# Ledger of designs, part 28: VH-VL binders against Protein LST7 (LST7)

Target 1, 242 residues: Protein LST7 (LST7), of Saccharomyces cerevisiae (p53237)
Amino acid sequence: MSSTVISLAHFCDKHGPRIISVTQSAEKGTLGEELLVPDYPTESYCESCLLQFPEESTRSMRCFIEDVPFITTQYSSIRYQLLNSIIKRAFSEETMIYDNMPFIFFDDLRGLNLVIGFKLYDENARGNERRYCFILTVDSRSHDDSMKMLSEHWNFIIGGFDKMIAYIKNIHKSEFLGKNKTVENNLETLNNNAFIGSYLRANKSKFGRNLVSLTDDKFLFVRIHKWNSFLLHTVMNENKLP
Key: E = the ipSAE of ESMFold2; O = the ipSAE of ESMFold2 at other seeds; V2 = 0.75 times the mean of E and O plus 0.25 times the DockQ between their complexes.

## First folded at step 13 (VH-VL; framework fv_polzastobart)

Design r5 (from q4 with heavy chain D56E; at its last look DockQ between E and O 0.81; V2 from the best seeds 0.00; counts 0 for: pae O 2.3 > 2)
Fold by ESMFold2, look of step 13:
Order: sequence, then structure tokens, then C-alpha cells
Structure r5 (fold): chain C 242 residues (1-242), chain A 119 residues (1-119), chain B 107 residues (1-107)
Amino acid sequence: as target 1 above (242 residues)
Amino acid sequence: QITLKESGPTLVKPTQTLTLTCTFSGFSLSTSGVSVSWIRQPPGKALEWLASIYWERSKYNNPSLKSRLTVTKDTSKNQVVLTMTNMDPVDTATYYCARLQDYTYFDSWGQGTLVTVSS
Amino acid sequence: DIQMTQSPSSLSTSVGDRVTITCRASQGISSYLAWYQQKPGKAPKLLIYEASSLQSGVASRFSGSGSGTDFTFTISSLQPEDVATYFCQQFYSYPRTFGQGTKLEIK
């Protein structure tokens, strides 16, 4: 059975391609403790790159589906180099358009990867946009074996990524419109030269923002963890070949 | 099927330490966002959250009770223990343990145990 | 601490009537609020989560709305079995805090 991993990554204005979270499974009947990561100081992480938890003491998320543990962490201690190589290629691939169109790449080093990119508007980001992607990685020696795995689950995985991306985009849109609605009428605000000047002044200072802040959803990564765990579990249950 | 049950003394004298045990089944403290929490309700009064404990060592105590509260767990026995020091008659209440889900709300409650503090 | 204030503290009305209970938070809590029903001698039962989502197995006559600081719980048509105390609880931050409750009775 091939090893399957789901990652969320972004292109950081400061650090380039960076993984925000990775979801992995462990052996049924175990607690998956080998996939947990040690404590790390959050002050050393860029705000936009950090996997942010609702509670301060948590560095890993764990759930169980039919006695199979699923672990979501900032990085994979066993696949760190592989995943970093994957996201560098994903964000440099000229076919990624960030409009929910999937693309695939494969090689002997990185395995088979299905990538769906998306963007979020942010006035504090370079070019007023933050770029993200979800990546399904099938780490197998054989192109044929990996393509068989992907072909069996293609529509399910794409649909699953699309649903989570749509959720993120919708709640981000709601947060953005809510903040602008508080500052007078949008038309009257745009006619206010003082507001426009203040707005442009803020845009000169670029800084990172966490997805939790962009969506105003403190439970966002819990939802992503549970959804990615569900997707992986479904793929693993039907992956009897090879 | 999720169950929680509180056990411990029903009568405590002022200044003594109360120890309550929550024994639970149908889930474990191994899932992120799940905690066993203690909540009390004085007769005819509002509910008051006391403490929560997660599968990590993290514990959260109600600041209004300061250092009077200690919560511990024994995962092999599916038990969570609340210790509350220096009991006073105002602490008379029904004490519940409950499951907190996804870092959010309490979706399963024990039946509660009435603890009376009097001489 | 986030204080939760409910109104009214008690309510007496007739079967079939619409019941409205409000809950106000001392600061913004987004939609991170739950509503519970507690019948005499029993533990609380979750009815509404995340301000407006109905818990599985709960009758459709119960509903919730609101965000920020002001929240509303509604029973569209009161039934005899709805006699209970109702309260809200915020899960925006620790300490978790509850409203003082609204005791609902039938005339």
C-alpha cells in the first residue's frame, strides 16, 4: 500500500514556498505518536507560515477514524526534505493558475503529486494576494503504481480539495466584507480621501498574516485537519492495489 | 455510546479538600480538541466552569478559584480527577463532568453529584 | 472574563406561543456560542451550537441567531415538554462562561 499525504502550503512573501500543515496516517490500532512533533517556539515562525491552534499548548492535531490515527503537524519529521522539494516545484510550475484547476507532476524523487492552488486577497500581501495550494502526495517508487492510486481516487480528491477551498474562500470573503461594512457605506468610504490615503499608507507596509486571521475562524486548522483526515481515510480504505 | 459518571464524597466539612473522580467510556482523551471538564451548579444558580484537561498535559482552571483547583488524569483507567482545596459552604453545588468537543462546547454530561459543604 | 447576560430571567407563556430568549456577551465572541436546555433534576442538554446550528436529534422548533455580542434563542411554538431552564455558553475563550439561565414555564 503506497504512502499518501495531504499538505497545505503557501508562497510566503518573506520565505518563499513553505508548508503550513501536513496530514499523515499511522498504523491502525496505534496512537501515531511517532508522527507527533516536539514543542517549538512560535516566535521563531513567520506569522503567515505558522500552523495556528485554538489552544497554545498544542503543536500536533490527532484524530481517529475506525481506529486509524491521523496526525496534522507543521512539518513531517520523516518526510521533511521530500515535502519541501515538492512545494518548491508546485509553486514554480507554470501550469498552476490558482483557479481550482488541478495539475499533476511526477518524478522518482518527489513521487506523484496532485496540486490545486488558490488565492486570497490581502492588502498587506505583495501584489495584494496570498497564494496557497493543497497537495496530495503519493510516495511510491513506480509511476504506474502511483497513477493507478490517483486514477482510482481522482474525482473524490479533487472534489474534496474544491470543497475545502470553497469554504476557505467564502469565509474569507465574509470576513473582508464585514470589516469594510463597519466603516461607513462602502461607496462613501471610497469617496473619503482621508480613508484612501490611510489605506494606501498601510499597503506600503507588507507583513504576514495567518489564515486564521484572514478568515476570522480560530478553528480553521481544526476543520482542515478533520477534512484532510477524512479524505486520506477514504483513499486508504479503497487502495487495495497494489 | 458516551457516558460519564462522577464519584466521590457527598458531604465535606469546611476547610477540607474535595476529590471527585470522573469515570468515562465511549471515547478516550487521545483526540485533539476533546477534554473532560468539570462544571458545578449551586442549587438554583448558574453553571460555573471549573477546569478542563486535554490529552496533552494542558490544564485550564477557572481564575476565580485561583490555585484551589487541580485536575489530573489516568488514561489507562479512563478517569479524570478534580481536587478542590479549602472547601467552604458557598461551594455547595452539583458537580458535573462533561466532554468538551473540538475546543468548543459540552456535548455529553454526567448525571452530576451533589456535594454539600457544612460542619 | 467574558460575562454572559440573559434576558428574561423567567418567562411564563402558553402552549403554541413563540418564545424568545436573548443572550449578550460583554465582548465580541463571533458566533462561538451554544444554547442548552436543563430540565429539573437533570444535566444540561445541548440544543444549538455555533449560534445557529441545530444539534442532531433536536426538534426543528428550536433555533438560534446572532453574532458578535447579541444572540437570540427561539422556540417557534412552545410545547409542554419544553418547560425547562435555558442558558447560553460562550466558547470563544477560557474561562468558559454561561448565562444565568432563563426559566421557562407554562401558564
Scores: ipSAE 0.585, ipTM 0.799, lowest interface PAE 1.7, mean pLDDT 84
Fold by ESMFold2 at other seeds, look of step 13:
Structure r5 (fold): chain C 242 residues (1-242), chain A 119 residues (1-119), chain B 107 residues (1-107)
Amino acid sequence: as target 1 above (242 residues)
Amino acid sequence: QITLKESGPTLVKPTQTLTLTCTFSGFSLSTSGVSVSWIRQPPGKALEWLASIYWERSKYNNPSLKSRLTVTKDTSKNQVVLTMTNMDPVDTATYYCARLQDYTYFDSWGQGTLVTVSS
Amino acid sequence: DIQMTQSPSSLSTSVGDRVTITCRASQGISSYLAWYQQKPGKAPKLLIYEASSLQSGVASRFSGSGSGTDFTFTISSLQPEDVATYFCQQFYSYPRTFGQGTKLEIK
């Protein structure tokens, strides 16, 4: 349904909870143009918060599955305030433990939200970690109907998010390990690295890093768009479960 | 089934402008990351990318050909047009249009059209 | 521009032999490299994308490896229908650039 969206969000060290991307569907047979955002400059955007496509002049990503358009953008012109409220709630939940364990919250304002959080190591981030989550939102359903939909699709949705998160973690791990060398004296080297890391963090402003940089995958958000579009399409179509 | 087909003149005189049309089916330029691109191959030589165009109005031209290239599209007709000015005999080549997928590589190619530049 | 240099420029070997072709980029391109097969008078055909991923419908005897600047394309057991010219292509940046090709022949 068009009332279901998938968001990727993170907790920015400088800006707090921020949406990185929103994937939405439009009516079958249309181009979904009401969901597109116009081109605009991104020079002042926080790097860690930016939805970064490979081509510098694009601001929206669109694909089609069985004639249904799926649109991914940095923000939803239709649901901006609602989605901003949802990510603030998601990152304030004490039960989110960033271990791929899903949780759900519901209220009349924000609808039903399935959240799955994950973390990536980054010594340039507060606490050496950058926190992210994927959120599936049903914003126009009753509690009972929304819960029934989630129950019927639970394994598919969780499996899909797990696969996406595993890919991101694996390619991030590969980028990180590609920069490291074998330690010949691991006690002294580890102490020196820990001291240098502590010194650098103390003496320099923490800075944001884009997921593209953290994974060394300039096509990462293209993949996320396609994964989210597939998930949404399947949830919309009850008879196409995996 | 994805198809691309190049059409246009096969013989062009030096200094004239070449106009080639790529007509495609089985996919849409309304999909992000999808481009129709032009690549040429002189007889017995390497492939050379010329230009790419996306639905987002983004256009990329090979800088070695400077402003000689113009690429335009008509999404309703499933067509992309390459215009190349000031043709020279060294531009004699087979010209291909191809689909570039996900901003990456060329996964579907037309048959190509040989364009000969001679007086 | 990123130059792609292939070696060898031509190769003659026997059916059943292992074939190895290399491609070097003038700068690091991560794994953003594709391999194409082109038979005379025909358009190129994509075989390998992202350095090592096999395109759908392509025989499993074809493989690719490498990252950074050095890449290898392998045919594990040469078949008669594999006689062609093979090209690498980087998709790290614009302009997209191709190697000059390796012509593969059977002795």
Scores: ipSAE 0.517, ipTM 0.775, lowest interface PAE 2.2, mean pLDDT 83
ESMFold2 (binder alone), look of step 13: mean pLDDT 91; pTM 0.926
ESMFold2, look of step 14: ipSAE 0.543; ipTM 0.785
ESMFold2 (binder alone), look of step 14: mean pLDDT 92; pTM 0.931
ESMFold2 at other seeds, look of step 14: ipSAE 0.495; ipTM 0.759

Design r6 (from q4 with light chain S53Y; at its last look DockQ between E and O 0.92; V2 from the best seeds 0.00; counts 0 for: pae E 2.3 > 2)
Fold by ESMFold2 at other seeds, look of step 13:
Structure r6 (fold): chain C 242 residues (1-242), chain A 119 residues (1-119), chain B 107 residues (1-107)
Amino acid sequence: as target 1 above (242 residues)
Amino acid sequence: QITLKESGPTLVKPTQTLTLTCTFSGFSLSTSGVSVSWIRQPPGKALEWLASIYWDRSKYNNPSLKSRLTVTKDTSKNQVVLTMTNMDPVDTATYYCARLQDYTYFDSWGQGTLVTVSS
Amino acid sequence: DIQMTQSPSSLSTSVGDRVTITCRASQGISSYLAWYQQKPGKAPKLLIYEASYLQSGVASRFSGSGSGTDFTFTISSLQPEDVATYFCQQFYSYPRTFGQGTKLEIK
């Protein structure tokens, strides 16, 4: 049983809060096969909600750190309803400002949750922004033990999420600026049509976009999987904690 | 320490089937994005990717050779086997097995084995 | 299939010189390109991954740049041990394809 997980979630324009990926550990020395999800066709899933690996046949990722398997999937078949409740609470939080400031909530139903929200600019999104968060969930039933673990690893966990968020924001900004460099050149040649150009940009169609598309990084979710596995392993390894 | 080693015949007659075994250590095929792949290099020519096999059931064969290639694995022995049918003198090459990492590039290579196809 | 074309096919130059090798893809491959060194009689060795990142244990005189279709590999100051064939490889899609190689020699 895995009592600690990392989730990446977003607020979908069509579906509301949705988990994009969940990273979980399994028992040391096993392959963690109980955490794998069945194959499913990607054509039936929302583009912005989909966990997208470089190969279309891949639905789960697995890696091993010191013989502990870490599995990343679209959803947890074991804790599906719990995690959905957690992300609904996280995105309903009035004080989440998506400014990389962490917040925590705890209750008997959802356990201890550390949340960091962030935004990406996207003119194809409602409000020209897409909202995401990383969530560390500690599902032990001891509040005191959960808070102890969190306090011992606070700087590490926050720093780890901040590093991945900064990576995502940086390559998204680079991808966005690359697209707009050609628009800047076109604006110079179309200055007598500046109103028309502004009008066309203001009426961008709204549709879902995957994080892979927003970052132009085919391997983004491989990197997230490996990073989240590293974070989980570090916080769960009592003998190796800094 | 990651190692890969190719083994199998060094001489094959035209029309015969080539079977090569890659024995590896220091990593596991149970990790996503990791593959043991086969690449060949004819003397003085470019490298040509032949096949890749992953931990799941995913297998990829070079389309130009797909009907001639079979790749299988034995995870308990840390072995991957390439079978290539109907060998021809143009198939004379050094055959490498290599580790592909994270669905990307080949970061560790075996020493290679020269396979000569001639009467 | 994505064709990878290298230039030049060979070059001879002096120790200490700057060496430049180019690789062109037949279609855009983003930054999904690797550079390998193959010394005579040896297996290839990865030098550069994702167009510009240096593999661990590789000397800092090696570098790479480029995106899209045009890529450049550079040795800032050629050393005698750099005599080898260098080639690029795309990992944008299957089949994985390699450049024909550039044979580098010392004058």
Scores: ipSAE 0.515, ipTM 0.766, lowest interface PAE 2.1, mean pLDDT 84
Fold by ESMFold2, look of step 13:
Order: structure tokens, then C-alpha cells, then sequence
Structure r6 (fold): chain C 242 residues (1-242), chain A 119 residues (1-119), chain B 107 residues (1-107)
């Protein structure tokens, strides 16, 4: 199994830190089927926590780069406990200020983790904001080897995360501006000041929202899957030695 | 290099069942969002999507023809098979197979095969 | 089902002219639209995906724009090899549907 993975996580208003997606590689020449997750019920998932593909029955994505399979899933069956521990640490870190500034943490249990946090404005979230991060995890007990790998790919990984974050923020801005340009005006609301006040309060209700909804991009997680697979593949190729 | 090629009968009598085979190379149906799909075009008319099949369990048939269409795959031969029952002269068309990628659009097409339905 | 309506049905114009073809969806489809070129006796060829992105290997004189329900396809300077029928196709939902086509000829 690859020792390096990319995760997307958020801080859920209901559930705290939660992984939205994990991208992992399998051995070259295989189909990576051990990394696939089967069907699971989605009705119990919080809307904001759910990994959503264009087809509702899909639970895993798989692609191949130079015969290496890359798999994106809601959770990792082989690294579930590790990754949950990592996101709890990442969202409790005081130095994450959600301004796209990267930070790193390392220990013997969680390995080396490079984290970039970002926020999206949303009136339906507590504090009118939703918090996310991308995490590169190098699951290795060798501190020196992990740091060498990270230092050699620092600018590439940071640049890669920055590009995806910028994409998400830009299409979120477009969705937000389009939504707020719509003005509905009818005679009943103009004639009833109390009704207008009640309507405005109802527009500020709090509920979970998926990144697909926040961006109005039903293919968002397909794009994230492909981009994260590309980033992982590049890191793996540049670190391989004959 | 991606190729797709349609094969099967070019003349079918009314009420018979049409079976077309798409043989492809240069890509894998093991990739998410990739499908081999069937599209037809009656002479001088618009393209009509018929069916799509993916690597997983997902299959999609045009609802207007759903009871008539079956799509299957044979991964060992890189083939996708369309079966269409109860053919009628109105079904005379060029039938294409095409690659759909990322759950989106058709980026590679076969050359097509004209199927004529007549008595 | 989402209906795609193209205008015009046919168009005759001169080499070097700017060509504009429109496509209207019966409901909002965001930017999930593709444009194809089909020459007589040939399969369709993808030119534009996601309303405005040029497919690799396609000449830069082709472009697309639009979002929601109204989309345009443009050839900035018509060339003799551009004589073909052009189709739009939505990929917002199943069934995938195509416009009826616009036949482009040189006068």
C-alpha cells in the first residue's frame, strides 16, 4: 500500500472533524480492489460530510496513471483510525488560521502531515463559515525520510493544494453571487411588514450543505479525485529509485 | 491510441432483434466515469443516445426505449454488446459506439454502422 | 427529458466570415454542454466541452460560451474545411440529449 495519501476534511457543525474523501494508490499493475468501498447507506450521513459523485450509487472512484491505480473513497478501510486521529489534530491546531498558509505536524503515531485549511462563507453554517482542509499524509516511521520527501516536494504539493482551493473558492463565489442576485418580490410581501421580517429570518436557518451544493458543480469530487491522483502520482514517481 | 468499432448485421427484418458489438482498444472500462455508450442517428435526423454501461454496476438506458434495450459487456474481449428487440423500419439508422468520460460527454467515436430495417 | 433547440437549422456564408450558432436548453443545465462537428458520412467529433473549453487538437477559431439555458458556438473565421453539421449535447442528466443540428455551408 502507498504510505502517502491525500485527504479532504471539514469541521462539521454536528459531528466535528470529519473526512470527506481520501485518495490512495495501490500497487502498479493491479486494479486496487482492496481499496474500494462497497455500497453503504447514505441516508444516515450528514449532507455536509457526504462524498457525492454524479451517480448516487457510486461509492468509490478509480483511475489509472501509468498503470498505477488511484482510489478515492469516503473513508479508508485500512487507515480509518489513523486518518480520524489526524483530522482531529489538524482542526485543533492553533497555527491553522484558514488563510491558505500551510503547516506541518509529525509524531510516531500519525506520521508527517502537511495541512492547508480554507473557509467558505455560508449563511447556513454556524458562524456563517464552513472550514475545510487538504492534508498530505506520509505514513512512515522514519522522520528523516518523511521530511526529505516533503522538502523535495514542498512547492509542488503546496502549489497543487492552492490551485484546487482557488478553484473551489472561485466557483463558490460564482454560485454565491448568482444565488444572491435573485430578488423575489410579490404584492403580499410588500403589504405585510411582519411577513417580510419572518421571511428574512427563515432565510438564515442553519443546516448542512455539501461542497457540490456550495459550488453548484456536480462533478466537483470527480475533479478533486483526478487532481489528487495526479499530485500523488507525481510525488511517488519523483521519489522512486531504481 | 483509442479505437472503437461497431460490428453486426446491416439488414434486419421488422420484429427481429438487433445485436451490435462494440470492440474497443486503448482505454479501460475499469476507470470510474468511463463508459462505452451507444448512440444512433436516423438518416438526416438528430443523434439519439441509447444506452451506457460503466465498470461498476451502473447501466443507463434511454427511457423511451428501455424495455427494448439491453447493454452488456465482456471485459475479456474489450467488447460491449447492444441488443434491441422488436425492430421497426423507424429504427433504421447509423449506430455508433462511443467513449463517455468523467460521466460527461463523448470524446471518441466509432465510425458507425448503418442498420436498415425493411421487409 | 431536457430538449435542446438549435438555431439556425442551416446557414450559408463565406470563407472568412464569423459564424454563430445558438443552442437553448428546456431547463437550466449549468455549463454542462458539449459541441460536436459532423462531416458527411463521418462520426461526430468533439470540439467544445463544458460550454467553453476547447478540446485538444481543435483549432482556436472555434469557441463556445453560455451558461444556464442559452449557449453559443462561434467560428471566428470560417475555413473551407469547416463545412459540416454542428450539434450541441447536454450532459446535465440522463437521458443525454442532442440538438437537431445546424448544417453549415459555404456560398
Amino acid sequence: as target 1 above (242 residues)
Amino acid sequence: QITLKESGPTLVKPTQTLTLTCTFSGFSLSTSGVSVSWIRQPPGKALEWLASIYWDRSKYNNPSLKSRLTVTKDTSKNQVVLTMTNMDPVDTATYYCARLQDYTYFDSWGQGTLVTVSS
Amino acid sequence: DIQMTQSPSSLSTSVGDRVTITCRASQGISSYLAWYQQKPGKAPKLLIYEASYLQSGVASRFSGSGSGTDFTFTISSLQPEDVATYFCQQFYSYPRTFGQGTKLEIK
Scores: ipSAE 0.497, ipTM 0.755, lowest interface PAE 2.3, mean pLDDT 84
ESMFold2 (binder alone), look of step 13: mean pLDDT 92; pTM 0.932

## First folded at step 14 (VH-VL; framework fv_polzastobart)

Design u1 (from r5 with light chain S53Y; at its last look DockQ between E and O 0.81; V2 from the best seeds 0.00; counts 0 for: pae O 2.5 > 2)
Fold by ESMFold2 at other seeds, look of step 14:
Structure u1 (fold): chain C 242 residues (1-242), chain A 119 residues (1-119), chain B 107 residues (1-107)
Amino acid sequence: as target 1 above (242 residues)
Amino acid sequence: QITLKESGPTLVKPTQTLTLTCTFSGFSLSTSGVSVSWIRQPPGKALEWLASIYWERSKYNNPSLKSRLTVTKDTSKNQVVLTMTNMDPVDTATYYCARLQDYTYFDSWGQGTLVTVSS
Amino acid sequence: DIQMTQSPSSLSTSVGDRVTITCRASQGISSYLAWYQQKPGKAPKLLIYEASYLQSGVASRFSGSGSGTDFTFTISSLQPEDVATYFCQQFYSYPRTFGQGTKLEIK
């Protein structure tokens, strides 16, 4: 029950724009149970689209900061369809051509959106890249009020997203270098078409990969949840002061 | 200040059922990734994890103890209860409850209670 | 189950010496390992998490390193209050498992 939410989304090679998670606050002093979703089957979900928890029996993440509950969850595909307009705009060709560059757009249904996209190199993805973004959504009664709130928190929000993106990119780089070290060494020492041809055929294999796999960090979504909860909490507190 | 305290019998006979209660304060078992867990340590031996319980109804029992373990909670009273059936002298140990954070490690431990199993 | 093997099982050294303790996992556990200190009759105390990060309020002479299967715990300069048994613990998967411990004594 917050007018401000943080989403993580990606562009799936098979499904297009998809929301992975939404972080929201509930009313102080409650457990925020209205923001939890019932368990639903995920066996049919693409691996790259899943919010993946360290333990298979957990479906939502909840924490409390100063008695305010913050909840991160993945909506089912039916609920997801109702949110599609925001993520389609966030991943439009014209607005997502730059890595780590913030941009803002207004959506008539959901208000102002601050987006920072980032890319991860992956030989198993189309174009050898996987595209993600963090989206701060401010549900507005007026455009001017939402822009004022955003301008007052601009540096904090962008800095916060930049830090999480840098973390993800750094541990992805470490996973990638470790996974591909033998191939890179072989390319440096080999001069034959047979090996290069085999490598090129492997590089053409396309399949979805989860952020957990891309970073080799099974706790990644726990870290994202806690960081996004912190960012939201800080914005809410600063918004309460003159 | 986070505290955990184990309570229950210190002496049980073989085949009896052990029931231990962990009473905790300074945190809530309503946060994701937080568990109250039971760990035991036989005298002079390694620690052995027994069970963990989370707010979202997830329960994990050490498979080496099969169906002997039941863990339950009362979040309104900040209590977690371990029940262990068919006690045997090899189960003599200090039993700890501990807080597990973020699905990871145990950052706060109770004092422990020595449970002796003998006739 | 992931077995955790510590070495040495016991160690006797002098105040001021550098102490090293190793822990080996039976399979790769990334960096998902913690180190604990346990004094006689007391519960374990967390010192190091995620292989190398120092817990708040823990002295800087304690450190950890490693990833995959091989991990090292170090006390840079042994102090008298460091006499204890030290354990590693993996949090890669359930069941959570602990090393058998290393008892540290001062000569």
Scores: ipSAE 0.495, ipTM 0.764, lowest interface PAE 2.5, mean pLDDT 83
Fold by ESMFold2, look of step 14:
Structure u1 (fold): chain C 242 residues (1-242), chain A 119 residues (1-119), chain B 107 residues (1-107)
Amino acid sequence: as target 1 above (242 residues)
Amino acid sequence: QITLKESGPTLVKPTQTLTLTCTFSGFSLSTSGVSVSWIRQPPGKALEWLASIYWERSKYNNPSLKSRLTVTKDTSKNQVVLTMTNMDPVDTATYYCARLQDYTYFDSWGQGTLVTVSS
Amino acid sequence: DIQMTQSPSSLSTSVGDRVTITCRASQGISSYLAWYQQKPGKAPKLLIYEASYLQSGVASRFSGSGSGTDFTFTISSLQPEDVATYFCQQFYSYPRTFGQGTKLEIK
């Protein structure tokens, strides 16, 4: 079982804090099948909350690093309530600035959590922004042991999250600058004719958007899966630190 | 070292069913985004994707040939099998199996096998 | 289905010349395009992935550029061993589709 987990979460306009993805490891030499999530209906997930893979039927991603399986899924069956508690704390924390500044919280129930929040512009969101965070969770009951591990890997973990966040923000910025006018016009044209469309647009509710749509990167969650698997593997294998 | 090899008949008659086997090594169909795919190339013409199969039993067939194509796998033998029914002389082509990585492009190819459909 | 159209269909140039081949998609495919080299009687070989990234072990004289619908493949200085047919392929959606090919010759 994995004692260290990486999560991606956001604050949904409709549902509050929600996990988008969680990456975990399984025992070396196994296929990690106990961590796979079976097929489930996606009707209960709003567009902005859903983990979206390139193939419609896929619910879990799996890769292997030195025979260790790493699994990325929408939720963790083993840690479901723990991770929900963690993301609620992360988004309510007064010290989170959403400017890529890391913060840490620890307690006996939720373990040590390193959080880096960031924002993306989206005119379809309340306040024209969507809030996200990456969270490293170290499931240790000892504050001292967890802080020793974190201090030894601090630069690596922060740098790793910063690189992925920078990638997401850069691709989003390129898509935003290139699509700002045409996407808005196309949505208005597809909705209705001029009269009915004008009425609906005037009273139109905001709507959710997936990170894949915000970045126009069909493979975004594949990249996140592989990067988070790499980060976890390095942190859990202390003999492999550069 | 990744290898793929196509095997099966090189001559079939019109209306017969073609069965080709791809035997591969150096990778596993247990990794997400990895597929063994079938692509054909009629003499002097463009490549045409036929079918893909993934570890999670997802299968994709070219819509223009969907009812004629069946793709199956035997993970224990590292084999993927293509079956194509009702062969016609226009199906004469070199048939390749190839590895698709990360849901993207074909980064490793077999040598191909020429299949001639003639009475 | 996304149609891929290559230009030119064939070309003949001299060793050392710069070669340019274009590929146009019938709809936007972002940067989800690959380029292959195929010599007679051989399987295709991947040269360029995601429009512009050079595959490992491929000579640096090969390059690619473009996004959306218009893509360009370039050989900066043609070598005798580059005589082949070159194909583009989109991986934006299924079915995966290929260009018709460009046959490159010297002389």
Scores: ipSAE 0.542, ipTM 0.788, lowest interface PAE 2.0, mean pLDDT 84
ESMFold2 (binder alone), look of step 14: mean pLDDT 92; pTM 0.929

